# Designs tried in a protein design chat: VHH binders against o26223. Part 27

Target 1, 191 residues: o26223
Amino acid sequence: MKLLWTSQHIKVTVHIDGKVSKMDVLEAIKTRRSIRKYQDREVPEELIDKILDAAMCGPSAVDERPWHFIVVRNREMLEKIPEVHPYGAMVKDAPVAIIVCCDSSLEKIPGFWVQDCSIASQNILLAAHSLGLGAVWTGVYPLEDRVEGIRRLFSIPEHVIPFSVIPLGYPAENPGTRDLFDPDRIHLEKW

## First folded at step 1 (VHH)

Design e26 (framework vhh_gefurulimab)
Fold by ESMFold2-Fast, scan of step 1:
Structure e26 (fold): chain B 191 residues (1-191), chain A 124 residues (1-124)
Amino acid sequence: as target 1 above (191 residues)
Amino acid sequence: EVQLVESGGGLVKPGGSLRLSCAASGFTFSNYAAAWFRQAPGKEREFVSAISWGGSTTYADSVKGRFTISRDNAKNSLYLQMNSLRAEDTAVYYCAATEDFYGSYLEPRDYDYWGQGTLVTVSS
């Protein structure tokens, strides 16, 4: 089925395909890399729906779930992101980007929305990777000029805070994986 | 204009010491992770050391205990103190910086900005 857009209401039907079964959770975590080069290929709406479903499954402080998402496919809008985000140059070359936002009206514990939106952002990266896509987290909050630039560009209300911009696409680069396990950072029972 | 400029390279005897400096301009250095890479003739650039925007450090096994990376955000500068130098440390040393707070910082591709390099020769 397909995503149906309605004012303030979205009806979504998610389809499961075999790509998810080929990569278990530990493999996805260990092999995910930031991808900044994308093929000139559209990302199907069904994959974006699966990614956003995964994003919303993260834990949140006191179940506040303050995240909102803007899906950007419009080429003119993607090309304007680097003008307000100096390290988002790759976004203009991506077929789609997701802007992770915090709706402060949903916040129940002051400050924990940063952790909530971080979890949502990481879930987007992992879900994209598990589905054969590449993505990168470009930081917006807490850099005020970027927050204000993104807010202005996408007409984001004052009570909503843009947190991250995540371009996604089929990868046009293949960075190797790394063994990052460091037992010196693990303390048993005490420091 | 974003710019990284290395200095402090030169000829040094085995067992000697050098301090490399990297001057950053055109951006707020304190918001960046920074690293030193080196490249010997005919080889690819290899990781030497990295320091996060928060001050956490990582070292290649070949330099642990001999090299110390540090930063001075007030001076927009990155340093590499190199002690007990060996002939195998001979290379062009590059300063690199990235705003990617979530990367490993271990590969050249993790860095957006690069200096021109400074040559370090360890020979008697």
Scores: ipSAE 0.005, ipTM 0.255, lowest interface PAE 9.9, mean pLDDT 85

Design e27 (framework vhh_gefurulimab)
Fold by ESMFold2-Fast, scan of step 1:
Structure e27 (fold): chain B 191 residues (1-191), chain A 124 residues (1-124)
Amino acid sequence: as target 1 above (191 residues)
Amino acid sequence: EVQLVESGGGLVKPGGSLRLSCAASGFTFSNYAAAWFRQAPGKEREFVSAISWGGSTTYADSVKGRFTISRDNAKNSLYLQMNSLRAEDTAVYYCAAQRGYTLYSKSPDEYEYWGQGTLVTVSS
């Protein structure tokens, strides 16, 4: 839908003494899993605001920050996403989805917007996980049919490129964690 | 040789306290979520408490406010501080470890490593 706020409107109150953290950064990174089944529960607007603030905190090439976001809560619109995104079937069952977009007019260095929007997408996944939500990254760019389908469905201008669709909600599944560390992929000093 | 070894069980009076310990060896304990389960005579094995490798905790409703789970990764150890013990807390207590860092499961089926158990008896 429509963002009615910007990062400068987010109020942060920090009380250092007595602060309790339940999940550190490394734990969040290692335990985040793609979640495709969601409870029939509303995600509060305040949590979406925190997630989007985190998305915009990522590094970007030459500080170009080309990302724009569409927040979709409308059930009819969510149900149409699988029609233009064959691997987005789970989106229709999510209470909300975020579409990560690149405004090409903001690009300062050619091609780096893909990395910038990837960073924003991953920050959305990590922030959602840290807040007790589940999410999954469904790819749009560089698949032309999906790019054009999402563009038409959400009235996205020609100079803006839809990059990913990320459904999220309270998780209704708890998949096992994976041990992905592979020392054979680490080379010291040279290949 | 993967092992989890519980200790600290015993006989205690109602209202008393016990501290259970679990020593892990043969695997990188700090990278595993860990939990305490218990099995009372004639009953199914039930969830008591779990802790992630980063220290995040969860508790069964029956023990909230009375039990505290903690870990010491440097010592490869898991603990359960049990206060205000009741007769219904009488059970064999098992420590368990789950592959991965923070998969919080209340189901015994999702834990791959188990200790032998330590008996806690609460009676007058």
Scores: ipSAE 0.000, ipTM 0.101, lowest interface PAE 18.9, mean pLDDT 83

Design e28 (framework vhh_gefurulimab)
Fold by ESMFold2-Fast, scan of step 1:
Structure e28 (fold): chain B 191 residues (1-191), chain A 125 residues (1-125)
Amino acid sequence: as target 1 above (191 residues)
Amino acid sequence: EVQLVESGGGLVKPGGSLRLSCAASGFTFSNYAAAWFRQAPGKEREFVSAISWGGSTTYADSVKGRFTISRDNAKNSLYLQMNSLRAEDTAVYYCAAVDYSEGFRYTSASDYDYWGQGTLVTVSS
């Protein structure tokens, strides 16, 4: 990646061997959709690294940054996820999945790790979308059976809580767009 | 040199159907995303439909449910099946291609690097 600076403005980052993204932040937020069908094609490690970097750039309560990530590419392990996560059937067909975890030993303020890990999960979805990938958030916490199932499957210590499983890959579907703006949910000055 | 050549345009009555074809040459078509744009008399070029190299599709709201974009990478060809045609569909239809990251969906003409010469579709009685 190269960053170009001029006297007028900072120019966009240009990849040596890649593409310049034409999607601005608002477009990425508005066009991101859950993707559950993936091409039979590997995701380069460089893209996973970029996604995880973006995940860790989210705000966290009192800067506690409690997140840890497990990157799963092993087909046997991916195929076992639906056994402990009933709505994770698509994970079996994904080339890779990221498990977002909270290390409770890093928690500085009780309970805010859920918000921290939610922000990290959303950043993974947006970063994946901006890089031409599709992903979907499959919920783990606070469903006790899923938490313990994922913990056992990936040998996660008891002080670490699996929060979400996010399969991702090159998309093999194109769901329609959504117009979700509802002005009735906006209140001026008071309810 | 990348070259795109459209065919299949013509005069059709309202409610009729047409299939447009676009033949690609001079590049590995399967590595490119492709799209159809149209330009009606006195208007700017507007997006119609796009298809990624892997087959994922996007449609403009005005054609959704009536038009189907498809590709045949073995034949280096792009198609647009147009059903239930309306007078408002009258335009010159352009085939476009761009080398981009998978999953991105470009709906702006400025996002495409390669263009055909266009084929005229007239919907009139």
Scores: ipSAE 0.000, ipTM 0.100, lowest interface PAE 19.4, mean pLDDT 82

Design e29 (framework vhh_gefurulimab)
Fold by ESMFold2-Fast, scan of step 1:
Structure e29 (fold): chain B 191 residues (1-191), chain A 124 residues (1-124)
Amino acid sequence: as target 1 above (191 residues)
Amino acid sequence: EVQLVESGGGLVKPGGSLRLSCAASGFTFSNYAAAWFRQAPGKEREFVSAISWGGSTTYADSVKGRFTISRDNAKNSLYLQMNSLRAEDTAVYYCAAYRTSGKLYSEPHDYDYWGQGTLVTVSS
């Protein structure tokens, strides 16, 4: 009654084929959760194509678009990721992972590639969710040991920086949604 | 300029081996499915093998078990390892690519980009 804003009846919807999503953009943003448990089920190549297309649609500083992506489906390679990434244990259970990278030779403004690759990573998470998949962003940059571990594991050139590892799959968990709206963090006109 | 350049062709004896390479430039090769086709003198182009951007492969029945297709996206390159070569493998071998949507195609008209070809002659 006294609330000027409320999150009404948001439901997490599970889509079996990912081809018919009835989730609008606000619903996708509000209901996306980190998913770390996956079904033992292949993710079709066409869904990965759609996710990567969405990843490249993000804004980038001076339109530099420095992102490159490595798609990893090889089970042996997925099993080696936790050896170089302490919080990447769930990658072993995923049918596929996307490694978001920055090609520094494409960078036009120093340092903004971090924001560019963050936008690409978030678009991967949102696109996956909208297609009925689950995903989680596991951080690589700026942790030097993880950056070098991932670089060695995937033969990434010196001028390319691995930014994030995002395992994806059909979700085997439903953590529910969060209400994170905090009006005390909003200031009108001035502090 | 989009370009596919084949190399590694030559004269080889029956039962021998040969490795073909295809170098891609001017486009993001890793986003493309790629294939090898061949054309023998007086015949139409026939499918040999294809590989998706994700690494899934398919082969013509005539080359299964003898030829292996592979790719190196970091080097923008496609390869065809040809073993146990026969006289009927004599042809000009073409590298081809198309923007993938998850399907592997075996018809020439499905391919957007083509190399100029490299000659393979299997003769005693």
Scores: ipSAE 0.000, ipTM 0.118, lowest interface PAE 19.8, mean pLDDT 84

Design e3 (framework vhh_gefurulimab)
Fold by ESMFold2-Fast, scan of step 1:
Structure e3 (fold): chain B 191 residues (1-191), chain A 125 residues (1-125)
Amino acid sequence: as target 1 above (191 residues)
Amino acid sequence: EVQLVESGGGLVKPGGSLRLSCAASGRTFSSYAAAWFRQAPGKEREFVSAINSGGSTTYADSVKGRFTISRDNAKNSLYLQMNSLRAEDTAVYYCAASLEDYWGTYSDPSAYDYWGQGTLVTVSS
């Protein structure tokens, strides 16, 4: 027998306790918060795959797409990140972290890899949130000590620049939504 | 609408190899995400492997390193190369496809809009 699903198309789905729920794009953007406390729960590989697919879908200057990603699940390696990243203490408690990198050999226009990797990092945060996970962007580039520390720790070659470290997991905190809209920052037609 | 037709199942000895094929025959020409699931006698249907329209792949731990999923987007065909087969791989293997590349999760059967009828793979001496 062939089975045809009559299930409704869902543009965005969040997996919660084996069930799916809907979160639209604007809701995901507005409710995403930096999460630094994680449950002691494994994040399934398929969710990481979906997050990385989303990361690679960002716009990129002259379509150079210079991003590479390191997925870190090894507890010993996660525990070493705070030693080279002063504000990365929460990484040791995360089940997984993604390191966003720029392969400079893929760069077509000088300097725009920073915007490209920023876009990829934000897409990771939004995708994680949409899938019921929490994450936080910890800055690496342009701080030389952090760049070299992360490069050394993960055997990253000289032509590759670590940009951000994003720990993620099922959230163990719910900080709530912030109202950040400020109309004083919007100027019509001119300053 | 698309329908899936599977082929390649059969009897194989432990350590052997089989290649499963899944051909999409549809009324609308479109790309899709696709997956293989299996169901052993008396057990629940389980995820085996998935591939999205961009070629990103994921595998169940039980088959990682032994099975390889691939697709031919021009022909809307899906393949599963199964190497180093074990008696525990005996199951009916199902091809599945999703109308949207990012709908649901890859290991969730409810993420897939279309299913093949299944093809039996028996691993025994």
Scores: ipSAE 0.000, ipTM 0.090, lowest interface PAE 19.9, mean pLDDT 81

Design e30 (framework vhh_gefurulimab)
Fold by ESMFold2-Fast, scan of step 1:
Structure e30 (fold): chain B 191 residues (1-191), chain A 124 residues (1-124)
Amino acid sequence: as target 1 above (191 residues)
Amino acid sequence: EVQLVESGGGLVKPGGSLRLSCAASGFTFSNYAAAWFRQAPGKEREFVSAISWGGSTTYADSVKGRFTISRDNAKNSLYLQMNSLRAEDTAVYYCAAPGDEYYSFTDLRSYDYWGQGTLVTVSS
């Protein structure tokens, strides 16, 4: 579609030929898919900064905010991740990955750091999707071999626990959306 | 049942070229990395080249600049273009695909599925 309007001060022509509005929160949640194939394109640091800002905005148990993040762009380091994470093969093809970590010295309630880091990881996925990027959550914790492998690769201190590795980039695949609503999992008033 | 079948091997003169093919079946090939290994007479299997599902490639130092690995996911196929062949390239060449455990592109333990091999002989 083409719109035209004029005034005594300006003349404007607007072209509307596709998706023009930014995705709202519900659409982002419904249309986010795990993306494992990425274009050979750099992701601007500005977008990574926005994603990390969103990651830190999640709720955290008694506001302990135990997360730390490692941003990995070095190709040699990205290529070593699959050596300690068997299902992380896609990481070597991504232009960047974010490692979500827990600093246990910041933990106020034992065990809730897993939930805090899960929330941060999901916010990374949603923020990336909203910015036109694709990402996938690859699990590290609670698998001891992966935790120790990632710790060694990135010189992570013993009091810090690597939780997830999230490769991201401009998507090179477009999986369809899923209809996941299941009313049988909803119970009114009681089980 | 997962199967990998190599073809394209044969006798070639030094300085010549050869293209190996590997046909995959019984699994979603496009979701996996794939690799070429070779075994010369009296030696262990050694890494030659690997390609990720996204197209990133890795080569052994001995073949860099001479060999090119590629894939065609629509045909479930893996290829190895071998140029400037030398007598030292004489070996049985194997196509490999990873299983559940993955250590690295170059580690044989990363690969659970193997073809039967195709012989490449570079005549001196």
Scores: ipSAE 0.000, ipTM 0.117, lowest interface PAE 17.6, mean pLDDT 82

Design e31 (framework vhh_gefurulimab)
Fold by ESMFold2-Fast, scan of step 1:
Structure e31 (fold): chain B 191 residues (1-191), chain A 125 residues (1-125)
Amino acid sequence: as target 1 above (191 residues)
Amino acid sequence: EVQLVESGGGLVKPGGSLRLSCAASGFTFSNYAAAWFRQAPGKEREFVSAISWGGSTTYADSVKGRFTISRDNAKNSLYLQMNSLRAEDTAVYYCAALSRYGTEYFSSPKEYDYWGQGTLVTVSS
């Protein structure tokens, strides 16, 4: 058969809670929740393309953009992640995971890659949510055992640092929305 | 240094077979989708076959059932088994690698990051 697919610029209308909707930015930020239970349903590559495009749109210190991504769909490899990441048990049940990495050779300012990769990770979570998927950020850096375990499992070079593992899929849970606004944390003009 | 080097091209009679090889070096080949393209004299490069990081394959209609793509990640190698060759298969065959997330099915040459120099296949008529 013919290949039709080029993907990253196409607009996808998604179904959230059974409704076809477009989510504005504030709604996406306020309603995103960590999702750890996934349907047994494949995530199309076009949605992964959109998510990674969004991940790379984050601000980066001196525009260094040090992020690299590993997309893991292989079931056997997904099942090995919990062996090197104790709090990544849900990854084995996800149809796909994204590993966010820093290529230290691209770093222009020492230490800011952590913020850069955090922004990329958050954009993955928000983009996934906006597309009707669920995801969770599982921490790798700065926990040395996890960094080394993930590096070894995925043959990551020494100059590249695995930062986070983000399983994603169609959600099989709905934890609801949280009201987290706390005006006591806002100080006007002075502390 | 990233390199893709094709081999196995040559002259073959119609109905014959050839096996093309592509050796990858300078990167972790197993993390890449890979493809074969071909270019006949006076034509643009056209898609022949692709294989994903996970081993899923796709073929152009013109070669489906006659060609088989495969990979050996331990040897950093890509192969194309070409059977029942026709005069219209005469072309320079190129190996290509795509660094996108194990994405399986890009038939556009523009999507590929790395290219070999090509190997000539001539099917005499």
Scores: ipSAE 0.000, ipTM 0.120, lowest interface PAE 17.7, mean pLDDT 83

Design e32 (framework vhh_gefurulimab)
Fold by ESMFold2-Fast, scan of step 1:
Structure e32 (fold): chain B 191 residues (1-191), chain A 125 residues (1-125)
Amino acid sequence: as target 1 above (191 residues)
Amino acid sequence: EVQLVESGGGLVKPGGSLRLSCAASGFTFSNYAAAWFRQAPGKEREFVSAISWGGSTTYADSVKGRFTISRDNAKNSLYLQMNSLRAEDTAVYYCAADKGYSFRTYLSEGQYDYWGQGTLVTVSS
């Protein structure tokens, strides 16, 4: 096994048969897992930049792109997130977290911002996985106590809605992949 | 209870070198964007150099190639190595740090929450 640099931040692995491979889109989708344990290791700014670029590439209703992102690397702030988000205990152990927000002033068609921010959140998870990082989606909206808790903790204006908190880092666990394909959920031509 | 304390300023001859240090308490520099600014007599405070939370560095055109910003996590300190000093580098140098809510290096003084008292650097024969 050999690693080749095709750019400053991209590694390509050469396999036994001499074919160069990296994770393709389908592989990334099928092998992404929620990661809640992280190495005590910094995530380079360049990787966060790539993840956020990918997040903003998602489709949105009538191209409204209402998303804003808060990048949290401060340990004290990360440690306060579990106080307002009971299922976010792993966030305090992550080297960085991204808070996905919706600026309601950018909304062109009512209600689609939830779908827009869901798409952005999934792109963050896939991009992180493709770059060798682990991440997990933790829900904020529509749980009012979490929305208000995160808003106050990060001084988020009233016209901006915190949607999700995504801690990420180099993984300290390696869960196996899942076969989730269920043909009973596929209907041909009609229900 | 965040505090920044600069040291290392002094009188140096043109062409000489000087190393500034900034010691932090109440936080670690690896978790923050950090920067050096300077203010010469009668002028506005100007950007010198910054290091982002991810370790990327940027420099004002006037100091690029002569100054190097770095941090030492073990000593929780920020440094500015100044080489090939010129008379126009004479200024009070300030250490600044941000809470680390941005992934980008900050160039504007308004972005920084924490500031030191400053250390005077005089370049003259």
Scores: ipSAE 0.000, ipTM 0.160, lowest interface PAE 14.9, mean pLDDT 82

Design e33 (framework vhh_gefurulimab)
Fold by ESMFold2-Fast, scan of step 1:
Structure e33 (fold): chain B 191 residues (1-191), chain A 124 residues (1-124)
Amino acid sequence: as target 1 above (191 residues)
Amino acid sequence: EVQLVESGGGLVKPGGSLRLSCAASGFTFSNYAAAWFRQAPGKEREFVSAISWGGSTTYADSVKGRFTISRDNAKNSLYLQMNSLRAEDTAVYYCATSYEDGLYFSRTPEYDYWGQGTLVTVSS
């Protein structure tokens, strides 16, 4: 077995009244991993508020900002998500999940809401990681069965499209670091 | 120690069938989505099929109706049943697992662990 770990990837500030993450943006991007196992521990509303603030700060086509968010803490509702989302088994064990939605009435330019909601979803993952939480993006759109299942489960109006379900909590696993840099995918000046 | 080991490849005539297996060890396979990719000589690695934790499947258009993906979490195994094989199916077949939602984004970068590959040759 050859283990190559370094303790220098993330620097976090810890206060006696709580935990504050102050990692470099590049380190946050490079060390974020999908987390599907969570501690049986409440996530404070303050942290959810910070995550959603970050989610809404993403760029949006023609500044349409079509995103809406449903925060789910109800255990019975979380336990029903795997019934309509095959990749969502971990959601039932999470203390909280955020459903990212598009309100089509806010769309100013057709089709760009997918990019807008993707940006919001990634910002949720990065913000959660920066705050010492773990999260995972489980895909809903464009899979019709998942879209309709989530819509019915959470009473989402017909003009609103559920895009992703993101369970989050304090991590109960550490999948380690990935080295994904591939220079063969970088083309200078032309293909 | 994470390992994915493919088996079941070989030489088969056009119209024939093969069943590929992938044995996972060193991690909790049931927590991962799983997929088959293939790479023909001189070509990029391409998506073939994926299966979710709940058993939902997706297929590349080129194999839809001919190939069937399945998993057995109790045996930490992934399978690909290949029917009506064509010369164009000749490739090294790789199993892959994703801790991300690989079914939504069926691309190589979404997959965390890869096997070494098993060669499938479809020839008369």
Scores: ipSAE 0.000, ipTM 0.226, lowest interface PAE 11.5, mean pLDDT 83

Design e34 (framework vhh_gefurulimab)
Fold by ESMFold2-Fast, scan of step 1:
Structure e34 (fold): chain B 191 residues (1-191), chain A 124 residues (1-124)
Amino acid sequence: as target 1 above (191 residues)
Amino acid sequence: EVQLVESGGGLVKPGGSLRLSCAASGFTFSNYAAAWFRQAPGKEREFVSAISWGGSTTYADSVKGRFTISRDNAKNSLYLQMNSLRAEDTAVYYCAAEHTYRGSYIPTSDYTYWGQGTLVTVSS
């Protein structure tokens, strides 16, 4: 474990560092937060490999597994993302970003690729959190201008659809956890 | 509690037919997607066919046109009709179920409930 001080939130945060997470699955799900501020610190390749392995382990409709991933570490390229994604300003400050894409030629059931890529994106967020990293999902699909902007920036072929851009790094902020349980959204037997 | 029990396996000649059954108990089967997987000796477990809550089906390329998956929710049962059997179809066949109530997509991997398997041997 490491102690980390956040610049705008002067709090001591204990982070679990290393290959084996000490969080159980429920804890990881409940404590994951969107992180938009990152330390100026490299994320090792082996952690990215673990995150991408987790991304590909999700269920997919008809086992189509239509996902492809672009790993972006080049600072010039990261700095260009906010030009085509208005809510992606934090990406320029991240040490790395993952672009989740759908290869439409792999789709076997029309439309389910959106769910497949959503599952992959959430797995990236949870895996990053379990490894002591912070990440945030920035939406691309179905916003046409963002899809085409990202496509042109990364030379993505016509049959491939960029779905999300997920910057990640060691967190430089510690937002508190949320209590989101709402029993009014649970209906027994009927609406 | 939750249980999936396969039956109908056995020895069959090449070109023959077999019907596998899977009996589900301990859960509301009609709320689950269900699938057949198989594993031959020395090989990885592979996807064969799946059926959604609503009856939509999907098949591995190796079995398309020869196998038919179906379900009977009143009997809590899943079936696999296997026609034009080949030696390469020899494997232990597994029934699997996954709760997909938050979406009607058919998972073809990562099933929660599994049966113990039934052996199908295609040989003279």
Scores: ipSAE 0.000, ipTM 0.068, lowest interface PAE 23.3, mean pLDDT 84

Design e35 (framework vhh_gefurulimab)
Fold by ESMFold2-Fast, scan of step 1:
Order: C-alpha cells, then structure tokens, then sequence
Structure e35 (fold): chain B 191 residues (1-191), chain A 124 residues (1-124)
C-alpha cells in the first residue's frame, strides 16, 4: 500500500500486490445517493456478503448487536413488497433486497435498537455505493401497518421487528451529488 | 461462448501513440468490469488499467497520465489509448473482463475472461 498525490491533489491508495481503491471514505459519504432504478443485472452473492459484513461492523448500544438480515432474491416475493409498503414500488424492480431486522431478545437497553439498526442500514448503503451498486433505504419502523405487513410476508417472528427494506442493484440512474453543508446549523460552545 | 478479441497492436517509435481495441461477444459486456494487462518478454503478466461498467477508471503508476482506458457498452468494446510510448511499454497486451467484482484489481485471478493478446513493440 502507498499513497500518491496527483496534480489535482487527488489521493490514491494502492495495494501493490492486489487492489486499487477507487473511492475514499469521505468521497463515499459525500457522493452516495438514493438509487431507485436498477439494471437488469444479478448482484453476486460475494458482494452481498461484503455488504452484510460491513453492516455488522457498526457500533451498537452496549454492544447489543440486535440486527438480523433477510436477503430476498425471489422475484415473486420482491413483487409483493409494494403491496405492504406503498412507497417501496422500486423494490419489485430490484434484483435483490435486504430486510434489516431487530431481534428484541438481544436488546439490552430499551429503544436503542432503532439507532443500532439505523447504523446497520446506513453501512449497507455506503458499502453498496463503494462496490459500484446503488441502494435506497425504505422505511418500515415505526409504521405499524408496514411492520406487520413485512412480518407476515416474510414469516418474521413476533419478537423480531422489521426495521428497513433496502433494495439494491447496479444503478440505472446517476444523480448528481448535493452540497448540504450548512454552517448555520453549527453552534460553538452554546446554542 | 465467451470471446474477447484484441486489435491495434504494432511497431511504434518511442514517443509515438497506439490505440488498442477489444471486441467482446458471447456475454453481456456491460455487466462486467474490464481491464488491460500486459506481459513483457521474460516477465510476469502485470496490471495496466481497469474500468468499471459505470466508467470509473484506475491506472498502474507506470502508465498514469500517458494511457487512457475507455469503453463503449453499445458496441461491446474496450479501448486503450497509449501516448508517449517508451521502450519499457513493449509487451503483449491482453484485455480481460471480471465476472462479478466491481472492485478494480491488479490480480489477473480476479478476471474470468481473457483475450489472446496483441503485441506492442516500441523500438527505433
């Protein structure tokens, strides 16, 4: 591994015996966009495994790690998601979706599982983006109808709470990045 | 039946330019990352440049700023524009396509499909 600076001050990281990193962490965070249009291309299991590994590396309250994941590739099942999630229409067109769930039996502090599963969901989005895929977080919790609809559709036990449905695939759209920095939201020392 | 066919190699003087082409058939080329590798006489095959299906590129340090990789998914083609050629660039150039990983690799083991190669000789 070495670091190189170009004429544009672009930092490149290189593994001399294997791999070149095409996107650093800040670039990944700043350029990730919600992707809702996917190519008719299968996503390899190896990429899903890398994404889920990244998801499980997130911090959790008192290390409770309450997350479980359902990987859905079955076309008939993907086509049924919009029936229980009105704003999840794009899921039926995705080659795969990941359902992020909380196993309440793993909860050590009431309520913090929401933050835990949010972190796991964001890591899925960032990992997918870094691997050349596009994804979008579609909300399930805390909307009771969506929670129960997804639970019934995927035979999820009552002690497990479906949190988010994240369709992903190779992007068929390329939205521009947004400059969201707002210094008026930063307060020094006091409000 | 998967096939990659390289063309555009030849003899060129130092400082000259060549454009290599690779024609893909028998698979959906647009679904794959693609790369150029080269092998000089008596040496191991080495990475030159790679391009993702979406157009993101990477280059070996030895060719950065001199070579440009590009693709045309509608024509199922991969290209390598080589400028400011040096004697050290003399090699057989191979195009390759990776089957799954969009991560760009130096390792030839990460690419499933390979062409037969085209010879580039930089000599006076």
Amino acid sequence: as target 1 above (191 residues)
Amino acid sequence: EVQLVESGGGLVKPGGSLRLSCAASGFTFSNYAAAWFRQAPGKEREFVSAISWGGSTTYADSVKGRFTISRDNAKNSLYLQMNSLRAEDTAVYYCAAGSYDETLFYSQRDYDYWGQGTLVTVSS
Scores: ipSAE 0.000, ipTM 0.097, lowest interface PAE 19.8, mean pLDDT 82

